# Designs tried in a protein design chat: VH-VL binders against Eukaryotic translation initiation factor 3 subunit M (eif3m). Part 5

Target 1, 160 residues: Eukaryotic translation initiation factor 3 subunit M (eif3m), of Schizosaccharomyces pombe (q09722r188to347)
Amino acid sequence: DDEQSFAFLLEAVKMDNSTADEAVRELVQRAVNSPKYFFFDDIVTLPPVQQLEQSTLQLLGILSGGMTDDYVSWVAENHAHCQHQKFDEDAIARKMKLLTIASLATQAPNNTLSYGDVAKSLKIDENEVELWIIDVIRAGLVEGRMSQLTKTLSIHRSSY
Below, E stands for the ipSAE of ESMFold2; O stands for the ipSAE of ESMFold2 at other seeds; V2 stands for 0.75 times the mean of E and O plus 0.25 times the DockQ between their complexes.

## First folded at step 1 (VH-VL)

Design n04 (framework fv_necitumumab; at its last look DockQ between E and O 0.03; V2 from the best seeds 0.00; counts 0 for: pae E 10.6 > 2, placed apart)
Fold by ESMFold2, look of step 2:
Structure n04 (fold): chain C 160 residues (1-160), chain A 121 residues (1-121), chain B 107 residues (1-107)
Amino acid sequence: as target 1 above (160 residues)
Amino acid sequence: QVQLQESGPGLVKPSQTLSLTCTVSGGSIRSGDYYWSWIRQPPGKGLEWIGYIYHSGSTDYNPSLKSRVTMSVDTSKNQFSLKVNSVTAADTAVYYCAREGYSSGWYFDLWGQGTLVTVSS
Amino acid sequence: EIVMTQSPATLSLSPGERATLSCRASQSVSTYLAWYQQKPGQAPRLLIYDASKRATGIPARFSGSGSGTDFTLTISSLEPEDFAVYYCQQYGSSPLTFGGGTKAEIK
């Protein structure tokens, strides 16, 4: 089971600060590429992870609290690093869009996030926004109600 | 000023192991700025990437060769090496060592002179 | 793996002429494309990286263009020393793959 093997790897690295370099790199690779893993504070704070290359630490920082623009700037200068570390640039780009929406939702005044604000932040066509909102809800990062009439997301809960 | 030089036997018998060493001069293989690669070219044909090694010993190999290839690094001698097991006539080629940047695109800005290895039946 | 197809196989031209070399990828490689020049008995020499950026010391007559699957190397006015074999190489996906080469020869 791929989910269970990831969980075992994460717990092994948490339990032993002297964990082998290859295991630590595999953990990070699987976390950044996974469509189901979103909470990078748990990874970036691990002592053996802090010994990794600066480029990797920058990416983990962006995944912990950055926006999609931060990732776009980072990846433009780190394509070879991604290939050497087997980071899936497209999977991470998608993850960053979901995390950006979750961040916007947490900060939305009156618990209302407009489709226009999402489109501007993600630099996408407004007609694509509803699909991304469905995805962020399916990922469990936001609970809320979409309104096509008002072009808004009414936020009940955000866990990011 | 940094230079790469391949060394090893030019003739290898079928089914034996081909062993090559690349010596880095004018720079350090311990530099975190570079990956170290092997690329081969059969006579009159195109180029095939074999794999790379980082100074830590981390490797990645072309899947087409992965089962027969190992690479190693000796930072104290400023060298990295290639072994290809169970060679056949198809492994006859000019073998190049090459350097690529750590963060930059995966292209080769520095090449060795190349060494022809012939697998003679 | 991504297959790189170069055309033409041979380009017969005179010094002073414009050379246009084509490289096509079987899948998109974005701008992750390099060009190399190889003369007989020598290692390849990097000319272009990231599809369009000249490597250090490469004359301005060499230019690259393209994105996605279709790429072009242009030599605006051939010099005698430019008659060689040219290879493209993608680095959008592992494993790295090279094109089959285009030989530029004197007419």
Scores: ipSAE 0.005, ipTM 0.641, lowest interface PAE 10.6, mean pLDDT 89
Fold by ESMFold2-Fast, scan of step 1:
Structure n04 (fold): chain C 160 residues (1-160), chain A 121 residues (1-121), chain B 107 residues (1-107)
Amino acid sequence: as target 1 above (160 residues)
Amino acid sequence: QVQLQESGPGLVKPSQTLSLTCTVSGGSIRSGDYYWSWIRQPPGKGLEWIGYIYHSGSTDYNPSLKSRVTMSVDTSKNQFSLKVNSVTAADTAVYYCAREGYSSGWYFDLWGQGTLVTVSS
Amino acid sequence: EIVMTQSPATLSLSPGERATLSCRASQSVSTYLAWYQQKPGQAPRLLIYDASKRATGIPARFSGSGSGTDFTLTISSLEPEDFAVYYCQQYGSSPLTFGGGTKAEIK
């Protein structure tokens, strides 16, 4: 299965700091493009990964702690790099929106996140916020409950 | 296997409080994967979601009913309950308790058999 | 709230015929849509979730399709036990809302 294959590749890179560049680049490409992989702190800290070019390291930094706007700025200057590395710009944009919601949830005062704050951070209409919150909950990044009446997400647990 | 069973009075007088309890058997109400809901259906009409409760006591209610509805959970008895205040004939319905997932989707995969509550003098 | 509209209100067909039931949301619910079957005197039974995934134990003749605002439940060849009321339900946002139902009845 592709998920099992990815897990083996990640473990191989973790166990061997002399892993060939080809394998390291494949690990990064698969992680970046995967709709299911969100834990980039596990990848960016690996010594073989730290030897990759600056553009890729900047992207991994954004995926491990940045916001959607950081990605929008980066991708505008790196379309050619994405094409060369086989990075899926749309898949990454979607992932960044989910990670931005998870980050906002982690920082939310009183464990409450407003739809307005999500809409502003993702630069989307407030009517779209509920679908993105459902996706972030289904991804396992946030546990909580939405209220249409108060236009808020009450957070029980968040991870990033 | 998990089962849900509603219980409570089948007749409530106008202006009084409707009180129902749902008993969960074969599984724990403390499961983090599920919210527990009440849904009603007036005779010959469609389904209306009333609200849900999480085992921590967190609730959300249908805005159309929020001013009159309270849900509670008793994890030691494996039960959750519904109260609807100031009832009228419009509250006559079959009331269902149901299990709702949140990570996998907020649909109802398990229902009680339903209990008819008639609001009449 | 998101309003769910089902059509037709009543569908009159014979056993063996294909049934197509429609559900429309007033705003996008992505694929966060479920279908239920309800027989007289019984609780609703989950048929389809995530717009197209069949629930455990549900026969292959039931299938769901659609995304966004337009959804369809198809019964490829009606059996006598399939004559019932069908409800769609969105879970894209709170409050959770159901359609008005489609009654499949014997012609």
Scores: ipSAE 0.005, ipTM 0.502, lowest interface PAE 14.0, mean pLDDT 87
Fold by ESMFold2 at other seeds, look of step 2:
Structure n04 (fold): chain C 160 residues (1-160), chain A 121 residues (1-121), chain B 107 residues (1-107)
Amino acid sequence: as target 1 above (160 residues)
Amino acid sequence: QVQLQESGPGLVKPSQTLSLTCTVSGGSIRSGDYYWSWIRQPPGKGLEWIGYIYHSGSTDYNPSLKSRVTMSVDTSKNQFSLKVNSVTAADTAVYYCAREGYSSGWYFDLWGQGTLVTVSS
Amino acid sequence: EIVMTQSPATLSLSPGERATLSCRASQSVSTYLAWYQQKPGQAPRLLIYDASKRATGIPARFSGSGSGTDFTLTISSLEPEDFAVYYCQQYGSSPLTFGGGTKAEIK
């Protein structure tokens, strides 16, 4: 039912741009903290969301089109903002890694994304890459298959 | 109900090519929800994943066998196939075809009955 | 390549007893682990996926637990048809690898 209440809240704010500030902040908080919500273009463009603090808008922009490094730089100067807004910094960090892989996958030449490029973009060891790739596939952002032999992700579909 | 059935020769001489075909019935190989895999089990021993093929023709192979294996798919016959080149006695095993998850994880929810292939002079 | 180690190699028990089978991975595989049952002359049958989820049609006496490197299959009360070989398989890394098996046999 918490996922159902989020879906109702999102739809309500989409349809009525005079939604109370408290509900808009709850929407943003739930979206950034959710391990299952990834499509921030739908949120950042909403008129009542555009009235929120500049730091919040910058975070939403990073979630909409940025990379992990953008978030790391942002959060380093926004820890207090995250605490006040009840943004879960670790949940968002994880989400940014998944979104970064999805972005790399949509732009990968020949539908092939190297483990090296993933590790470099996420600032992780290559031996961690395969578990992250499984997570991005499970999230529905990328469809494909790993090969340790070639150390690549072969992309069959991308839905991000 | 979807079923898998292996077919091919039961006896192969050393240095020859082992060729197996898996026929899918009650479902379609062109389903984007699955990979189609081969797994083998030497008599009295454990299981070794050989590789998979996707309906697009995309493949990946266990590095231990990569130099000697080729997989193919024939969507018009609803079949996928395995070739193992330059076989030795070590390739004697029961060979299974199996259906492997695509988006939900890479475990095998459907197996063929298996076919024993013996490599002997 | 991730090596999967199963123990014990053989488990001798009577019907009605509780069976506990162990599977250890050489590196973390998160929860990406499956369990299979194989009877003589038959193909393996999927029991558990994602470490703890029962496959369709698998009786509730089968349960799986664990994450990371240490996993357990439990059969709460053995039935005569449960005496078989059990394999674990990881899918957290390519290539996919299986454990060496645990044979559950009648004592």
Scores: ipSAE 0.038, ipTM 0.713, lowest interface PAE 7.7, mean pLDDT 90
ESMFold2 (binder alone), look of step 2: mean pLDDT 95; pTM 0.962

Design n05 (framework fv_necitumumab)
Fold by ESMFold2-Fast, scan of step 1:
Structure n05 (fold): chain C 160 residues (1-160), chain A 123 residues (1-123), chain B 107 residues (1-107)
Amino acid sequence: as target 1 above (160 residues)
Amino acid sequence: QVQLQESGPGLVKPSQTLSLTCTVSGGSISSGDYSWSWIRQPPGKGLEWIGYIFYSGSTDYNPSLKSRVTMSVDTSKNQFSLKVNSVTAADTAVYYCARLTYYYDSSGYFDYWGQGTLVTVSS
Amino acid sequence: EIVMTQSPATLSLSPGERATLSCRASQSVSSYLAWYQQKPGQAPRLLIYDASNRATGIPARFSGSGSGTDFTLTISSLEPEDFAVYYCQQRSDWPYTFGGGTKAEIK
């Protein structure tokens, strides 16, 4: 059970049962690559994690509060680091788009987010926006209603 | 139209801290579309990238300067700043602030630059 | 760090001539390369990004080509205002590095 084994590893690192770099790096790799893990504040504050190299800490910082453009800038400079750490660049890019939408939803005036604002922030065509909104809703990061007529997302809840 | 303008002392004594500020107008520093950089050019020489900062406060620095460099951002004033500690004559240069533009599938590039400010390190 | 080497250091040409400037990287930078123009006493100006895309407002006489380790900036017919120093810059690997520059000067 991949989800159960991840939860066990996270608890083990939190409880200091495993202080080895190998276990800490595996925790970070799995969290970063997972299409289901979005709450990096739980990880970045762990003392063993804070001992990792600056490139990894920068990535975790981006995942805990940055936008997709912060990742674009970081990954352009860190392809070798991603390869060495077994970070899946495409999986992270997808995750960052979802986190960016969640962040925009949290900041949205009058709890309304336009397709145009999403397209601009993700640097995608407006025609692709609905698919990304569906994915962010399925991920549980945002609850809301899309309107194709007004090209907006009405936000009921944002958990980012 | 976006404009960047450097400000700060033009003369710094050896061993002291060089401090510069860049003021951005015509665009918001709080945009995730861009990061903000410092680049320097010693008299008669080429360009050297110093570092960048995002509106979030995230920074990256040239390893050659990392131990001496700090950048900060003030989104309320639409400004970002550079500090270089323990300066020597080798830090004498024209200092430029610049906007770094990037996209998911493309390289980063500097599309707007300040006019540059000469900082001389001398006793 | 990736070392960027520009050649020639100085290019002496007359207005109307074609200029070809070379930039080579010590290792592959894919297409993650930009070109800048700098006139005396002025800040650099972006000309080309991603090896071949002209920046907004840049005249059609400027073109970039290349990928991997070998890149070229071409000015099809030099105008008087084109005599300047040109720098290439890579952003494939950290830190960002610039070439040493090529000075285009009038004969």
Scores: ipSAE 0.000, ipTM 0.475, lowest interface PAE 16.3, mean pLDDT 85

Design n06 (framework fv_necitumumab)
Fold by ESMFold2-Fast, scan of step 1:
Structure n06 (fold): chain C 160 residues (1-160), chain A 122 residues (1-122), chain B 107 residues (1-107)
Amino acid sequence: as target 1 above (160 residues)
Amino acid sequence: QVQLQESGPGLVKPSQTLSLTCTVSGGSISTGGYYWSWIRQPPGKGLEWIGYIYYSGNTDYNPSLKSRVTMSVDTSKNQFSLKVNSVTAADTAVYYCARHVRGYDYYYMDVWGQGTLVTVSS
Amino acid sequence: EIVMTQSPATLSLSPGERATLSCRASQSVRSYLAWYQQKPGQAPRLLIYDASNRATGIPARFSGSGSGTDFTLTISSLEPEDFAVYYCQQYDNWPLTFGGGTKAEIK
């Protein structure tokens, strides 16, 4: 059970500040590459994680509060680092789009987010916005209701 | 190995605040892998999810109860708590604390406490 | 909220018989459905998660199936200890919701 295995690894790193570097790197790699893990505040603040190289800490910072454009800029300068750490650049890009929607939802005036605003922030066509909203809702990051008539998402809850 | 145990008064007067605590043993509450929930069951009725809390203090509540409930966590004591304000006879139930797997698509409860009966009566 | 409907409300069978319990969601929950068993005076116990995955320690006679809106819990051959109330729960959408329960009772 991959999720139970990951939860165990996360707990082991949290309980032992002297955790072997290899286990810490495996935790970060799995979290970064996972299509289901979004709580990078849980990881970036761990003392063993803070001992990792600057490039990895920059990526974790982007995952814990940045936008898709922050990742695009970072990855352009860090392709070699991603290869060395076995980070899946495409998986991270996908995750950043979901986190960007969650962030926009958290900041949305009157708890309403337009499809146009989502499209602009993700740099996608407005016709694809509903697919991404469905994914972010299914990921549990945002709860809300879509209206095709008004092209808006009414936000009831956001977890980012 | 992980066990959950509810505690708190078994009798609460109408209009007062119902307060319960769940003590976690055999594992840490300070973990990113799990959420911690309260579920209740009125006598002879089904299960109702109340809400969950993450060790950071982040919470989500059932909309039917959101205006009256608050959850909190005390990581130093390995405990999390539930408060239900302005109680009525309808809040009489067995209250369970439970751990659920956190995976964004996975919110099932894998470990449950034994439950504690709370009666709301004058 | 997603409404979960269980049927039948009561299932009366003898030990050794096959039990089939149904759970229906008011909208698709994909495969994000769990089944719990509750005996009188006890907390619920996880049986099945992700519609068909058996929880650790649960006997092979318990199996789950289905996806979308229609789900089934099957007990291939009832043992005396299986007479209990069974609840389904969806976790594809917030808030988490439970079915009304199916009571399996001895004939």
Scores: ipSAE 0.000, ipTM 0.468, lowest interface PAE 17.2, mean pLDDT 85

Design n07 (framework fv_necitumumab; at its last look DockQ between E and O 0.02; V2 from the best seeds 0.00; counts 0 for: pae O 20.2 > 2, placed apart)
Fold by ESMFold2 at other seeds, look of step 2:
Structure n07 (fold): chain C 160 residues (1-160), chain A 124 residues (1-124), chain B 107 residues (1-107)
Amino acid sequence: as target 1 above (160 residues)
Amino acid sequence: QVQLQESGPGLVKPSQTLSLTCTVSGGSISSGDYYWSWIRQPPGKGLEWIGYISYSGSTDYNPSLKSRVTMSVDTSKNQFSLKVNSVTAADTAVYYCARGLYDFWSGYYPLDYWGQGTLVTVSS
Amino acid sequence: EIVMTQSPATLSLSPGERATLSCRASQSVSSYLAWYQQKPGQAPRLLIYGASTRATGIPARFSGSGSGTDFTLTISSLEPEDFAVYYCQQYNDWPPTFGGGTKAEIK
């Protein structure tokens, strides 16, 4: 099982600070490229991960607490690094958009997030916002109700 | 939807270099989830895997062809290419490009998208 | 190099009959085995991967089974469009290798 093999790799790196460099790089590559993995605090804090290149550590920091704009700025200077490390720039861009919505949902006043605020933060057309909200709900990062009439997401729960 | 298309000359003279390009559309070569392969099929015969290239330019080739084969990738054009040096009539085949999904544990995965194929004839 | 042997070389059947195609590896390939269909003048099409998982859009009449060295593709009831050449491929060890093919033809 792909999820099971990732879990075993994560546990192996957690248990052994002398874990081989290849295993640590594989863990990071699989985590950043995975459409299903979102909780990067668990990765960035691992001692063997902290020994990786500065560019990789910057990316993990952005994934753990940044916004889409932070990633856009980082990737503009790091295309070659992504290619060398086999980081899928498009998969990470999608992940950053979902994480940005989840972060906005956590901070939303009165548990209400406007489509306009989402579009502004993601730098997308407002007519694309509903598809992204559906995706963030399907990913399990946010629970809530959409309203086309008010152009808002009413937030019940955010997991991020 | 991902599509692959082969291009190159259909006729090559013996001892020359066969050069083919595969153009990928509807997807990106830069994804780490895929390896990009060339396969050939001599007329009336079976399939022979030639080699693969990763998005980073890392290659590996079928040992039977390794001394004559070179592959390259151009991520800015979303293309990957094959060169076969010193061709003979035995290199006459339909050449296919294909996408292979990467499986970390096996290292390779089945070829899920194929080009239409291009016949290359080696003849004087 | 792992040699993949397919049998029979030719399978002559009528529409509606059950087809059973065999693929044998010279050493274990675990479940890392794919099946492809190739119609005349066309590229191969992926049918089965992981020995038994149907690729997207493949009809339920196609099924795969086996592990280790012995694998089977079964077509439960042949349709006219199923008369083609079938190839197995291992992707367990380097280099990936194809079988020689089984041609399913109309009796």
Scores: ipSAE 0.000, ipTM 0.452, lowest interface PAE 20.2, mean pLDDT 86
Fold by ESMFold2-Fast, scan of step 1:
Structure n07 (fold): chain C 160 residues (1-160), chain A 124 residues (1-124), chain B 107 residues (1-107)
Amino acid sequence: as target 1 above (160 residues)
Amino acid sequence: QVQLQESGPGLVKPSQTLSLTCTVSGGSISSGDYYWSWIRQPPGKGLEWIGYISYSGSTDYNPSLKSRVTMSVDTSKNQFSLKVNSVTAADTAVYYCARGLYDFWSGYYPLDYWGQGTLVTVSS
Amino acid sequence: EIVMTQSPATLSLSPGERATLSCRASQSVSSYLAWYQQKPGQAPRLLIYGASTRATGIPARFSGSGSGTDFTLTISSLEPEDFAVYYCQQYNDWPPTFGGGTKAEIK
């Protein structure tokens, strides 16, 4: 039960600020690589996590409030670090696109986000936008309604 | 096939918490195609939406009730529940649970299946 | 929140007559409007959604029309079982909101 074991590990790190370095690194690796974990504010602020090296803290900062472009810049300089820490670069890239859409949704004027704005932020073709919106809704990060006619997402709720 | 059934105490004292459960049969509450709502109706008055639980597990509540309302889900029992804190005589109503469809294009559809309703009276 | 206003509050008619019920939104809800019927002692029943689409099993005498802010429910010839309270509901914006209802009663 990967989700149960992850929850126990997160609780252990939260309850004990002197948690061993190995356990803290395992927590970060599992969170970063998980296709289901998106709430990095819960992790980045933990005192044992704040003692990790700058490269990992930069990544966690990007995951907790950055955009896809921030990750693209970071990963270009940190491929060796990702290999050493066993971070899945492709899994993180996908997660960053979902988080970027969620962030755009929370900031959207009049609770409306255009496909054009999503495409520009993700550096993708506009014809790919609907599939990414479907994935962000399925992930539980955004609730809303898409319109092919107006090429917009009407936002009911966003979690970022 | 799909049926909803409300259950809970018919009498609640002022200042206490009103607790109701909706049991769903013939369909799974964990399906992403549906959202689950509570609606109430004071005797002789109109319908008031209370809140919902969505496919993502998120909740949203009527702003007039938000400070007093909590909804939760128990997927193992195929149930969702409503709690209303600090009740007064104004909370006396028939309480309905209901289901609506969700899709990515049209968003939230209207409520297509309703429970029979349960009368809750707030009285000392 | 979008405010839904129904008129008249009470409509007194005889069986066989045509009923016209109005629903007005405080701002545009496009075509995302539903109508419900509620008989005494029963839960509401969905009649119409998308302003004009009849729900499954709803008799052809019920029809809906309108868009934007002004909507109408028409019952072409009232049957005895149609004397009930009717509610409109917008679901274009959240939270969804109901009108105050129109009671159709026998003269």
Scores: ipSAE 0.158, ipTM 0.692, lowest interface PAE 5.1, mean pLDDT 89
Fold by ESMFold2, look of step 2:
Structure n07 (fold): chain C 160 residues (1-160), chain A 124 residues (1-124), chain B 107 residues (1-107)
Amino acid sequence: as target 1 above (160 residues)
Amino acid sequence: QVQLQESGPGLVKPSQTLSLTCTVSGGSISSGDYYWSWIRQPPGKGLEWIGYISYSGSTDYNPSLKSRVTMSVDTSKNQFSLKVNSVTAADTAVYYCARGLYDFWSGYYPLDYWGQGTLVTVSS
Amino acid sequence: EIVMTQSPATLSLSPGERATLSCRASQSVSSYLAWYQQKPGQAPRLLIYGASTRATGIPARFSGSGSGTDFTLTISSLEPEDFAVYYCQQYNDWPPTFGGGTKAEIK
């Protein structure tokens, strides 16, 4: 029911461009920290959100279209901002890895994504890739089949 | 219910090529949910995985045997085959064909249907 | 390659007793572990996959547990037909490998 409460808040901000600053900040905080919210274009384009601090807008832009490296660079210069805004740096890092895999899946030639490409993009050991692919599938961002034989993910669907 | 049956010569001379065929009935090799495997067991010893092949012909072989083995599929005959080159007495074993279940998370195995096995003896 | 070590090599028990078979991997295989039963003169039969999921048609007296490196097959009450050789197999890493087997025999 945190999901229901978030959906109500999102709809309230969408319906009223003059929504109070505190409500807009709560929406953003809950969205970036949520392990289940992934579609940040819907948030970053909201007029009340566009009035937030540049550092917050940069993060939302990274979440809407960036890769893991963009977040790593941003957070290195924004630890204090995250502390002040109550952004959970580790939750966002996890989200960025999932979003990066989903982006790679959308762009994968022949609908085939190699474990090596995932490992390179996420800056992780190749032996960890399968666990991340499992997580991205459970998040509903990618549908596909893994093969240890070819060390690839065969993509059937990408929602991102 | 799926049935697998090995066929081929029971006696092979050293240095010859061992050739085995597995015929699948009650199911189709063309399913993408499965990979098709060969396993062997020397008399009184444990199991050794040889390799597997997908319906599309993609193969992977045990590194210890890779230089000497090849596998093939014939989906029109619902069969897959194993060749082991340059056999020696060490290749004497019961040879099993098996269906490897594709686990989406692991990519391979487990082996849920096995043939009855065929003893191949390598002897002069 | 991942070495699978099974213990004990031989398990001597009577029908009705509980059997506990151990399988240890040389490095983590997560939950990608299968158990097979092989009766004399027969092909192996899949019992358990995913460390703990029984294959279709396998009696409830067979159960598997464990993850990582240490795995257990338990037979809650041995039937005469359960006296056989049991193999574990990892399918986490290339190449897939089998343990050396545990023989369950009548005491």
Scores: ipSAE 0.000, ipTM 0.457, lowest interface PAE 19.8, mean pLDDT 86
ESMFold2 (binder alone), look of step 2: mean pLDDT 90; pTM 0.928

